# Designs tried in a protein design chat: miniprotein binders against p40896. Part 31

Target 1, 331 residues: p40896
Amino acid sequence: MLMPKSVALLRIRYTLEAALARGFTTVRDCGGAEGFLKAEIRQGSLNGPRLITCGHAISQTGGHGDLRSGALPASAFDSCSCHFGQVGVVADGVPECYKAAREEFRRGADFIKIMGGGGVASPTDKISNKQFCDDEIKALVDVANSYHTYVTAHAYTAEAIQNCIKLGVKGIEHGNLLDERTAELMAELGCYLTPTLVTYKVMGSDQFSAFLGPENSRKNTEVLYKGIDAMKIAQKKKVKICFGSDLLGPLYGYQTQEFRIRGKVQTTQEILLSATVTPAEMNGLGDKLGQIKPGFIADLLMMKSNPLDDITILDEPESNILFVMKEGRIY
Key: E = the ipSAE of ESMFold2; O = the ipSAE of OpenDDE; V2 = 0.75 times the mean of E and O plus 0.25 times the DockQ between their complexes.

## First folded at step 21 (miniprotein)

Design z6 (at its last look DockQ between E and O 0.66; V2 from the best seeds 0.00; counts 0 for: pae E 5.4 > 1.5, pTM E .427 < .8, SAP 74.052 > 70)
Fold by ESMFold2, look of step 21:
Structure z6 (fold): chain B 331 residues (1-331), chain A 80 residues (1-80)
Amino acid sequence: as target 1 above (331 residues)
Amino acid sequence: GDEVRIEIYIWPGVSPELAERLKEALKELKKEFGAELEVEIRVENGIIRLEVRIDSPEAERLREEILMLLFELIYELMEE
């Protein structure tokens, strides 16, 4: 997101408060939310979900997280970052990957996000591009392991996914083009998939299709059609699936539509587990979050009707949520 | 008088231990309300089903108060 950092910070408060009101008591951010936001939420200075953060997503020069124009010198990105919001940082080569990952942990990150494949919205890559070299991915994984946490990777294609998970990456964001063999390998290795189908639906809608340039519109169309099929394959192969939306800026309000989209593929129980138990497990919080048990943190929703009977009521939170409790406090 | 009936379904991860603790705690709540509050707990397929009947002239005004008390009770049981 290329806007002034001061404007981005003011808008993040609104976004966090709205997400909590929609029933999201914990949110994992894969780029842009630094550790100081977690402290402000813990202190009560901001009302919002508990945050699990990576700080900045780590990319190579010209990769998905590198938002610089191709016409600008490499150093121009650093100059711009002083005055604008920033989702990612650039690291090339093993030593820079070590340093970038360690810097994010120094700043309070809970995990490392990397770009394992090309993206839809970035200015300089193609969806089929392989991003980091194997030694770079291994370096990032080694750093995350030394902090007893994980690396998750942006990846769409079967080849990019397999390359990442074979090198120790624990999670895959999106995964729209995975195939059956890739899903089998993910299940075998205990990897997590976080599909983000709502983003492609919203970006492909008549209202928002102009958001993307012509080439990015083509990329978006390709991943839109395949995302539902990929989730069916992952479900069939018993891949651990987490709930995610990957919505940018003003689109964040559409996050609950992911529940409705997933209702076409998963049972209501599977969807609810993907938003509670499974992501808690992924983040090492399976003994504290995601379940209603003695000793767990009291994050609770009271709803007018049973989402196990109809998952779409979660896409209408303003009408269907009676109370939101986070850490025992009602909001 | 006015009667309010609510059904509460508790899921996921419920256990017989949680169900029994909730039943014990609700016995204490029922003593405070006497004949105006009736409670039934059933555990089926990993779901705790709690049925509460409020029979009082103030039943509709008490609904939110009872729901908040139940939230707080569940919170207290989880804190243990």
Scores: ipSAE 0.108, ipTM 0.595, lowest interface PAE 5.4, mean pLDDT 74
Fold by OpenDDE base, look of step 21:
Structure z6 (fold): chain B 331 residues (1-331), chain A 80 residues (1-80)
Amino acid sequence: as target 1 above (331 residues)
Amino acid sequence: GDEVRIEIYIWPGVSPELAERLKEALKELKKEFGAELEVEIRVENGIIRLEVRIDSPEAERLREEILMLLFELIYELMEE
């Protein structure tokens, strides 16, 4: 959804501050957050988590990052710079993929996000669709490698996941329909899985049932019930798992509910590692973030109770977090 | 006197060295205030579990000081 840039910026500020207050000292954005936000956070003009950003998610025409109605011509886009709301950019073919990835890096991206398969919230694709041709994915991976970083892909199906990771994609977002063989391959290749179960749960709830149209609601239902199973499979096969939420718009406040959902599949330690050590490693920060050690960045939560005893306390940060420290500063 | 119990878990990636530093700091605090402090530290699976029992008329005050001290030590360790 397009909104005035001024409104978007205000919402971004609030979202960042709220995320930090909930205990997230670092957040990876997989589409939409511009690189300048990182500078503002570092300078202290914005209070929020440290951001790791990809800029825009790169998608094919009609892919998950292309939110245009299929009834609209290709030229039907808002060219006004006064609007904000672009999660994705469209790139077709190897030259455009090169350009798109390079542009994201030019603007300060830390990694590349691609849409490797169909999605729930997009109107013109099926979950079962593979997105991008092999040469396009390879092009995006090659560019990311030249910047010594990774590509992560939105992908649900085993087919889409395997296609991406065989071409050098190092992360899979969601992965709700992975199978045992796919999980084995992910583990073998050192691919990171970032499940985002809470987004489906919230969007599928009675309270937010109107958030998705009928078709998207159907797709949401399809992946919701498979997500827990996918987590079990991934855990069993020792896939590296990161914490994620992928909540849209006004739903960001529910990000901590991912802890409760994961408690059904993972131990508390596994969940906390997925929110600290593992994502730090994925992002090349394993020697700086996610642990309490000499020389590590002082990101700390002081809590009233022990989340190791009950992970659900992290879903009540207002009651359970005494303070959040990021880079040695208490917020 | 009043008894106060503090149980602190520190995780992840903490070392036995930190545990020893914390223990020594608490010993010094005991000397300073003359309070009856019982300290137990366990390190298991990368988790430091610190239990402090304070038996003193000033137990609540000491609890706050201990918490502040421990936090400061952890912070200082990370900034090294």
Scores: ipSAE 0.488, ipTM 0.807, lowest interface PAE 0.7, mean pLDDT 89
ESMFold2 (binder alone), look of step 21: mean pLDDT 71; pTM 0.613

Design z7 (at its last look DockQ between E and O 0.79; V2 from the best seeds 0.00; counts 0 for: pae E 4.3 > 1.5, pTM E .499 < .8, other shape alone 2.73 > 2.5, SAP 71.53 > 70)
Fold by ESMFold2, look of step 21:
Structure z7 (fold): chain B 331 residues (1-331), chain A 81 residues (1-81)
Amino acid sequence: as target 1 above (331 residues)
Amino acid sequence: GDEVRITIYIFPGDVSPELAERLKEALKELREEFGAELEVEIRVRNGIIRLEVRIDSPEAERLAEEILMLLFELIYELMEE
């Protein structure tokens, strides 16, 4: 959407404050949340979740992250962040991949995000191909390892996922079409999966279906149900699962609906751990965040009702959250 | 008098030994001031801490709210340590 910068900045402030009020004390952004937002939240001039960010998602020429222009990103949904600022950067070949990853770390990134494959390409049976060559992926992984962190990748298909994780990628975003063999490999390699089922449900809703043609609407619902099946497979094979929503801009308010969708596949304990312990571990914060223990950072939710009995109360935060504490401060 | 029961689940994590000690001391003053019978039970099962406080007092509902805030503050203080 085209709007003045001053209005866009006010909207992102609202989005971040609302996310904190919904109980998200830490959010991992996979493209677009630059250092100024992270720094403003850290300094206390902006109320919002703690941000873990990759800076820009790294893409090849013509890939999902190729946003060449001074205009807003294309209307395709290719990131899990609000569209403010530049979402991605382009790097082709090993030397450019080294430089792009190092530049993101120089600018304060906590991890590297890459486009490891597509998922909603042409209307045919063919599912999109991987984006980077193997040597490019290895280069990005090598840089991330030298900074003692990780690479996570956008990927839907079993083939794209296997290629990424065999080359050292630690995380997979979405993964809607993974199979049992891929899940076994992910578990063996200690990889993390972050499903984002709510975004497909929202895009298939009556309010938004008008933007999709009949074939795209059918594929969207197919991807949603395949994603539910993929999560069942991942759970059975004991893949480490994190909580994620991949919602953009004004749709960010739907993020808590992911809790409700997950309730059909995971136990309440598994869902809560996927939003606390597991993502803290993934991001190297397992000794500081995600648990109520002495010496841990005081991020706490006080609920009217017990989500262990009924996870859907987390999809009703305005009615059920009494207090949100982040770093010992009540918001 | 009126009886109110507060049941609190703490997840994930384990602060139950330290919390039990701190809560017991903090409630001593409230127990005497309000003439209330305050019983505390803490159970840990499958990584879930279940804390139950039984309040028998003429002011049980107001005291329940104070105990909730006290518990929240105690958990915060334990995490700072």
Scores: ipSAE 0.217, ipTM 0.682, lowest interface PAE 4.3, mean pLDDT 75
Fold by OpenDDE base, look of step 21:
Structure z7 (fold): chain B 331 residues (1-331), chain A 81 residues (1-81)
Amino acid sequence: as target 1 above (331 residues)
Amino acid sequence: GDEVRITIYIFPGDVSPELAERLKEALKELREEFGAELEVEIRVRNGIIRLEVRIDSPEAERLAEEILMLLFELIYELMEE
């Protein structure tokens, strides 16, 4: 049952305020956040991190963005405006991909998100599936390029990642099953990797094991332990790495645990750069955001302890952050 | 005691000599205002600015708070330039 839009909006408000309170002054949404939220935050009617949005993640029929049960007919999409919007939109073929990407930009998207491979949370796809044909991905990339921005792809496997980045995709979300060759290619092409290790850890925990059905739980287990290895490989090959969490629904509160997980494979400095400088660069804001420099946006955390000494300090923001400044305003 | 030591880390920060000089000047002004003995050490390494301030004064704790606020304001002003 789809959540009423009114309820969804209330939850979104809470989620955004809570993210800001945890020290995130900018958040990139890779599917579901509508462009109007960005306007509301900018205008000050909504308190939250600066949003960079893609609108709906674009997926093929039966892809990771298609959350319909395989038993449901094609008409089973609830298009009622009274319900919370879907995370994904379905587009098949070059003309539909053109239209879908253009529609997201029309509605205020900053970039395009595509489902380039199978996922954990989707019911009808395998992680091993490569999603979209080459001409479809190219179409999406071409549209994004015409707007002077990028495409990022959900992809786990080496095959799916390579397929996307060879066609001009500039970001890979997750990448848990990448190999050394893929990481080398990512580095060569200047592709950004955004690992999201915490989502798998939390969803696989005893506390939240019921969040996933049996099949999705199996998929989750498959990618959970590989993600750490993938991150080590990516780091070794000098892939540009961004901070991410990809937590769903009530799990957003665990977003800071990504710091702790990353502490096993990255230095504290590398982790902090992945949450400041690198994502700013990815989003064309490298000269304005992510550093304490003249002419940069005044996004600051004042902390009573030094996360450089212990990255896990950032997992307890309520105890360690004195205040969050975003665009010169203290929250 | 009458001595307080504070260490401030700025990251990722401007590694230019200009910020360091601005910070030193601001601290000098504070010293003149309060008559406190302030020792300042600034180190820059790998994009991290480390500022260490030693305050030898009967009002060292109060002065430390003021210094922290001043430095924050300076950083803020610097970014808004």
Scores: ipSAE 0.555, ipTM 0.840, lowest interface PAE 0.7, mean pLDDT 89
ESMFold2 (binder alone), look of step 21: mean pLDDT 71; pTM 0.615

## First folded at step 22 (miniprotein)

Design aa1 (at its last look DockQ between E and O 0.92; V2 from the best seeds 0.00; counts 0 for: pTM E .752 < .8, unsure alone 66.877 < 70, SAP 77.436 > 70)
Fold by OpenDDE base, look of step 22:
Structure aa1 (fold): chain B 331 residues (1-331), chain A 80 residues (1-80)
Amino acid sequence: as target 1 above (331 residues)
Amino acid sequence: GDEVRIEIYIFPGVSPELAERLKEALKELKKEFGAELEVEIRVENGIIRLEVRIDSPEAERLLEEILMELFELIYELMEE
């Protein structure tokens, strides 16, 4: 859904402050956060988690990042979209993929996000769709490699996941329909999986039944139940797993529920690693973040309860977090 | 009556080296707050556990001060 940039801007401060208050000292955005936000946070004009950003998720025409109505020709959308916040940009073919990736880096992206398969919340694609041709994905990977960083892909199906990771994609977002063979390959290639189970749970709830249209609701239901199984398979095959939520707009407040959901399939230690060391390593910050160690950045939580005893403690940050330290500053 | 006992946990996991330095630094902190303060630091599965006991009519105020000092101490140890 396209949001006016003005409205998005009005909400940014609250969103960032709330995430930090919930204990997130670093957040990776996989589509939509502009690079200038990082500068504002570093300068202290905004209080929030450290941001790792990709800019816009890069998608094919009709892909998961293409939210244009299928009822109108492409020419109907040629007007300036500068007034709207966008999660994705459309790029078709190798030259456009080069340009799109380079533009995101020009704008301060730390990594590239691509739509490697169909999605739940997009109007014109199917979950079963493999998105981008091999040469397009390779082009995006090549550009990211030239900047010494990675590509991560939105992908649900085993086919889409395998296609991406064989071409050098280093991250998979969601992965709800992965199988054992796919998980084995992910582990072998050192690919990172970021499950986002809470987004499906919340969007599928009665409270937010109107958030998705009928078709998207059907797709959401399909991936919701499979996601738990995918997590079990990934864990069994020792895939590197990161913590993620992928909540949109007003749903950001439910971030911590991911801890509760994961508690059903992962040990507390595994979950905590997924929210500290593993994502730090994925983002080239393994020597700086995720541990209390000499020479590391002082991102700390002081808590009333031990998260190792019950992971759900982290789903109640208001009650359990006393202080949040980020870069030595207490919030 | 005026005794406050609390357990505090610090996340994420601490390195063994920093944990030892923290224990040493805590001994000095105890001297500063006097006999009315008992602080014990344990590391369990990499998580710092602080047990604080304060026997004072000003226990609540002292607790906040102690927690802040501990947090700053950890920060200082990380910056070294």
Scores: ipSAE 0.765, ipTM 0.916, lowest interface PAE 0.4, mean pLDDT 91
Fold by ESMFold2, look of step 23:
Structure aa1 (fold): chain B 331 residues (1-331), chain A 80 residues (1-80)
Amino acid sequence: as target 1 above (331 residues)
Amino acid sequence: GDEVRIEIYIFPGVSPELAERLKEALKELKKEFGAELEVEIRVENGIIRLEVRIDSPEAERLLEEILMELFELIYELMEE
């Protein structure tokens, strides 16, 4: 996100308001939404979903969260300090990892997000990269444990996933190249997987293929075709699966298409649980959110059709959602 | 027409305890309106399904108000 702070704030506000209108009463943000936004939503000065935030994703130099072009000097990250809402921060070595994680918690983060492997959209890494040394990941996990929360990691390959979860990382974002042995290990360790298939489908489509450069287009094609298989493997091995979309910039409006894509792989009941009960559990909110029960928070949708009969109605929220209630307030 | 009928669904999933409390609360609401308002509840795979019938010359005007009252009733039961 390479824009002035004032424009970044307006775009975040619009994105959050639109997500609530599409029926998302709680959103976990894995980079770009800072913790102060939670207070503004609680106070009513900003309409939006309840936020669970990491602030900035933590990356090594040249990693997935380092969005500087290779032509810029190493200090260029600091020169972008005027752009509020940037996705990531850079930390190299154990002391910097301690400090970066603690800074995000100081600013109101609920969990730590790290880049455990290379990405598709980032300018200076390869999807095959395993990122961070073991001592750096352990440092980030140790900080999160001291705050009684968790680390989740961006990772595509079986190698990167196994490295992260063996060092105490609780969640894996994407996981498109997951294999059966890695899924077994995730289930044994009680880890969560958040697949995000829509972003690869949209970015690879004729409508948006020009959004990527040639190298990123190749990376995207690899992960697009493997992601379906990975989700089937994870489901077979009983990995806990959460709902996610990982949409970049102006593509945020496509987030509900993830429901439709998952309808080709999961049952409607599995999809609904992945968007309610399972993520509430992951975030320590299993006794407050995700169900209509006495003592739970009143986050409700009134719908014209039953999503158990046809999950695709959630990809058409304007036509199918009559009212959204969050914390007892109708929006 | 003088009658409005709509079928609605409340998401996410509901506990059996709250579903039974809702059934009881809807009986009282039905008594209050008599034949002008009928609400039938069914729970299928944990999802609340409500069939709402408003038989009144003002049915179209009242629809949104009645739907919001049903939503608030569920909220009140969750607070208990």
Scores: ipSAE 0.636, ipTM 0.880, lowest interface PAE 1.2, mean pLDDT 81
ESMFold2, look of step 22: ipSAE 0.194; ipTM 0.651
ESMFold2 (binder alone), look of step 22: mean pLDDT 67; pTM 0.536
ESMFold2 (binder alone), look of step 23: mean pLDDT 67; pTM 0.527
OpenDDE base, look of step 23: ipSAE 0.703; ipTM 0.898

Design aa2 (at its last look DockQ between E and O 0.49; V2 from the best seeds 0.00; counts 0 for: pae E 1.8 > 1.5, pTM E .662 < .8, unsure alone 67.833 < 70, SAP 71.523 > 70)
Fold by ESMFold2, look of step 22:
Structure aa2 (fold): chain B 331 residues (1-331), chain A 80 residues (1-80)
Amino acid sequence: as target 1 above (331 residues)
Amino acid sequence: GDEVRIEVYVFPGVSPELAERLKEALKELKKEFGAELEVEIRVENGIIRLELRIDSPEAERLREEILMLLFELIYELMEE
């Protein structure tokens, strides 16, 4: 969605404040949130979760992160690629991958997000596409390693996932079509999976199906069916699983429904760990966040009911959360 | 009588060491308020369960203030 910078900033403010009120004291953004927002939240100028950001997702020409119409010249769209609110940037070849990743770190990114396979919300790719060449992925991983952090990749298919993690990618976003062998490999390599099932449920619903174009609606239907089964495989193989929603624009308010969907596959304890300990560890914060322990940052929820007895209370935050604490401050 | 009973849960998961420190700190609060305020803490599957009994004609009015005080006590113990 292309909009003036002032309108985009107001919508980001509402989104961040609402996420904090729903109990998300830390959020990892995989595209669209500018890294400079972290300073405003730390200063108290903006109320919101602690942010872990990648800036822009990095894609090849014609890939998932390339939001340009196939009918426009690439140079014309490049003149618009600096618009605030763009979720992706394009890099082709090893030198451009180095530069794109370094630019995101210069702008304040904490990690690198890449498109390792095709997606449902872009005009020009297929879910089955393998996107980057191996040398391009390795270049992006090399840059992230030089900053002592990681690459996470958008990928749906077993082949795309395996290619990425064998080249040193540490995280997989979505993963709806992973198979048992891929889950075994992820567990062996210590890779993280962040399923995002609620976005496919919501985007495929009658209420929101028009949000996608016809080709993207077809892609969305394919991945919706497979997503629950893939998470069952990942849980069975003890893949490290993080909590995520991948909701787009006006759909962000549905993020807590992911708790309810996860209840079909995971125990309540596994779901709570996926939203606390596991993502803190993925992001190098396992000794600071995700537990109530001396020396840890005071990010706490006080609730009317025990989420271990009923995980669905987290999908009803207005009724069940009494207080939210972030860094010792009650919001 | 005119009492309010409150049961709240604090997450994420708590270390056993902090849970024991919280129990000791709550004993000092109970001494300060006497029989009007009773607080019981249990840790079940790593989650703090606070059971609060307020025996006062103002119990409903004081509910949130006392819960916030307990929440801030947990914060102070994390800083130690």
Scores: ipSAE 0.523, ipTM 0.836, lowest interface PAE 1.8, mean pLDDT 79
Fold by OpenDDE base, look of step 22:
Structure aa2 (fold): chain B 331 residues (1-331), chain A 80 residues (1-80)
Amino acid sequence: as target 1 above (331 residues)
Amino acid sequence: GDEVRIEVYVFPGVSPELAERLKEALKELKKEFGAELEVEIRVENGIIRLELRIDSPEAERLREEILMLLFELIYELMEE
């Protein structure tokens, strides 16, 4: 859903501060966070986690990042959208993909996010859709490589995942419908999987039953129950796994529930590594973040209870975190 | 005397060297508080586990001070 930028700006301070208070010292945004936020956080005008951003997720026409109503022609949307926060931008063909990726980097992106398959919360696509042609994905990968960074893709199906990673995509967001063969290939290629199980759980709850329309609710149900199996398969095949939540708007507060969900398929240590070492490595920060070592950035949680004994402790940060240190500063 | 057991975990990516420094700090803490402290340190799978046994009636107060001391030591090590 498109939110007015003014409203987003009113809420962003709270959102960032709340994420930090929950213990997240670094957050990767996979669509929508503008690059200027990073500068504000670094300067201390905003208190929040360190942000790693992609700008807008790049999508084809009618793709998961294209939230335009299918009832209207494209020309109906040619007006200035500068007043709306957008998760995605539309790019069709190699030249537009080059331009879109370069524009995100110009605006301070650290990596590129693409929509490599259909989504749950988009109106005009199916989960089974493979999105972008091979040449388009390759174009996006080539641009990202020229900036010495990676592409990550939204993809659910085995087909969409395999298509992306064979073309040099280094991350898969979600991956709920991956199979054993796909997981093997991901491990072989060193691809990172970021499951986001909590988003489906929350959106599928009675409390948020109105969040998705009927069709999107159906799609949500489909991927919700598959996600846990996908995690098991990925774990078994030793895929590199990152922590993620992919919560939208008012749902951000449920970030820590991902720990509880993952506790069903991962050990506490595996989960913690997925939220520290592994994502640091993915983002080229493995020598600076995610470990307690000399020369690393002092991002620390002091906790009165041990999450290694019970990962659900991290789902109750208000009760269990004594304080959060980010870059040597206590918040 | 009331025996209080304190366990502290440091994770991830910590070194045996850090563990030794923490042990030394805990010995100094013993001198400061006059408490008999037994300290066991284990390093496995990138986790440092410190187990302290305090034979002191002030063991609860010592717990908070130990945590703060350990935190400061870890922070200082990271900033080196």
Scores: ipSAE 0.520, ipTM 0.831, lowest interface PAE 0.8, mean pLDDT 90
ESMFold2 (binder alone), look of step 22: mean pLDDT 68; pTM 0.547

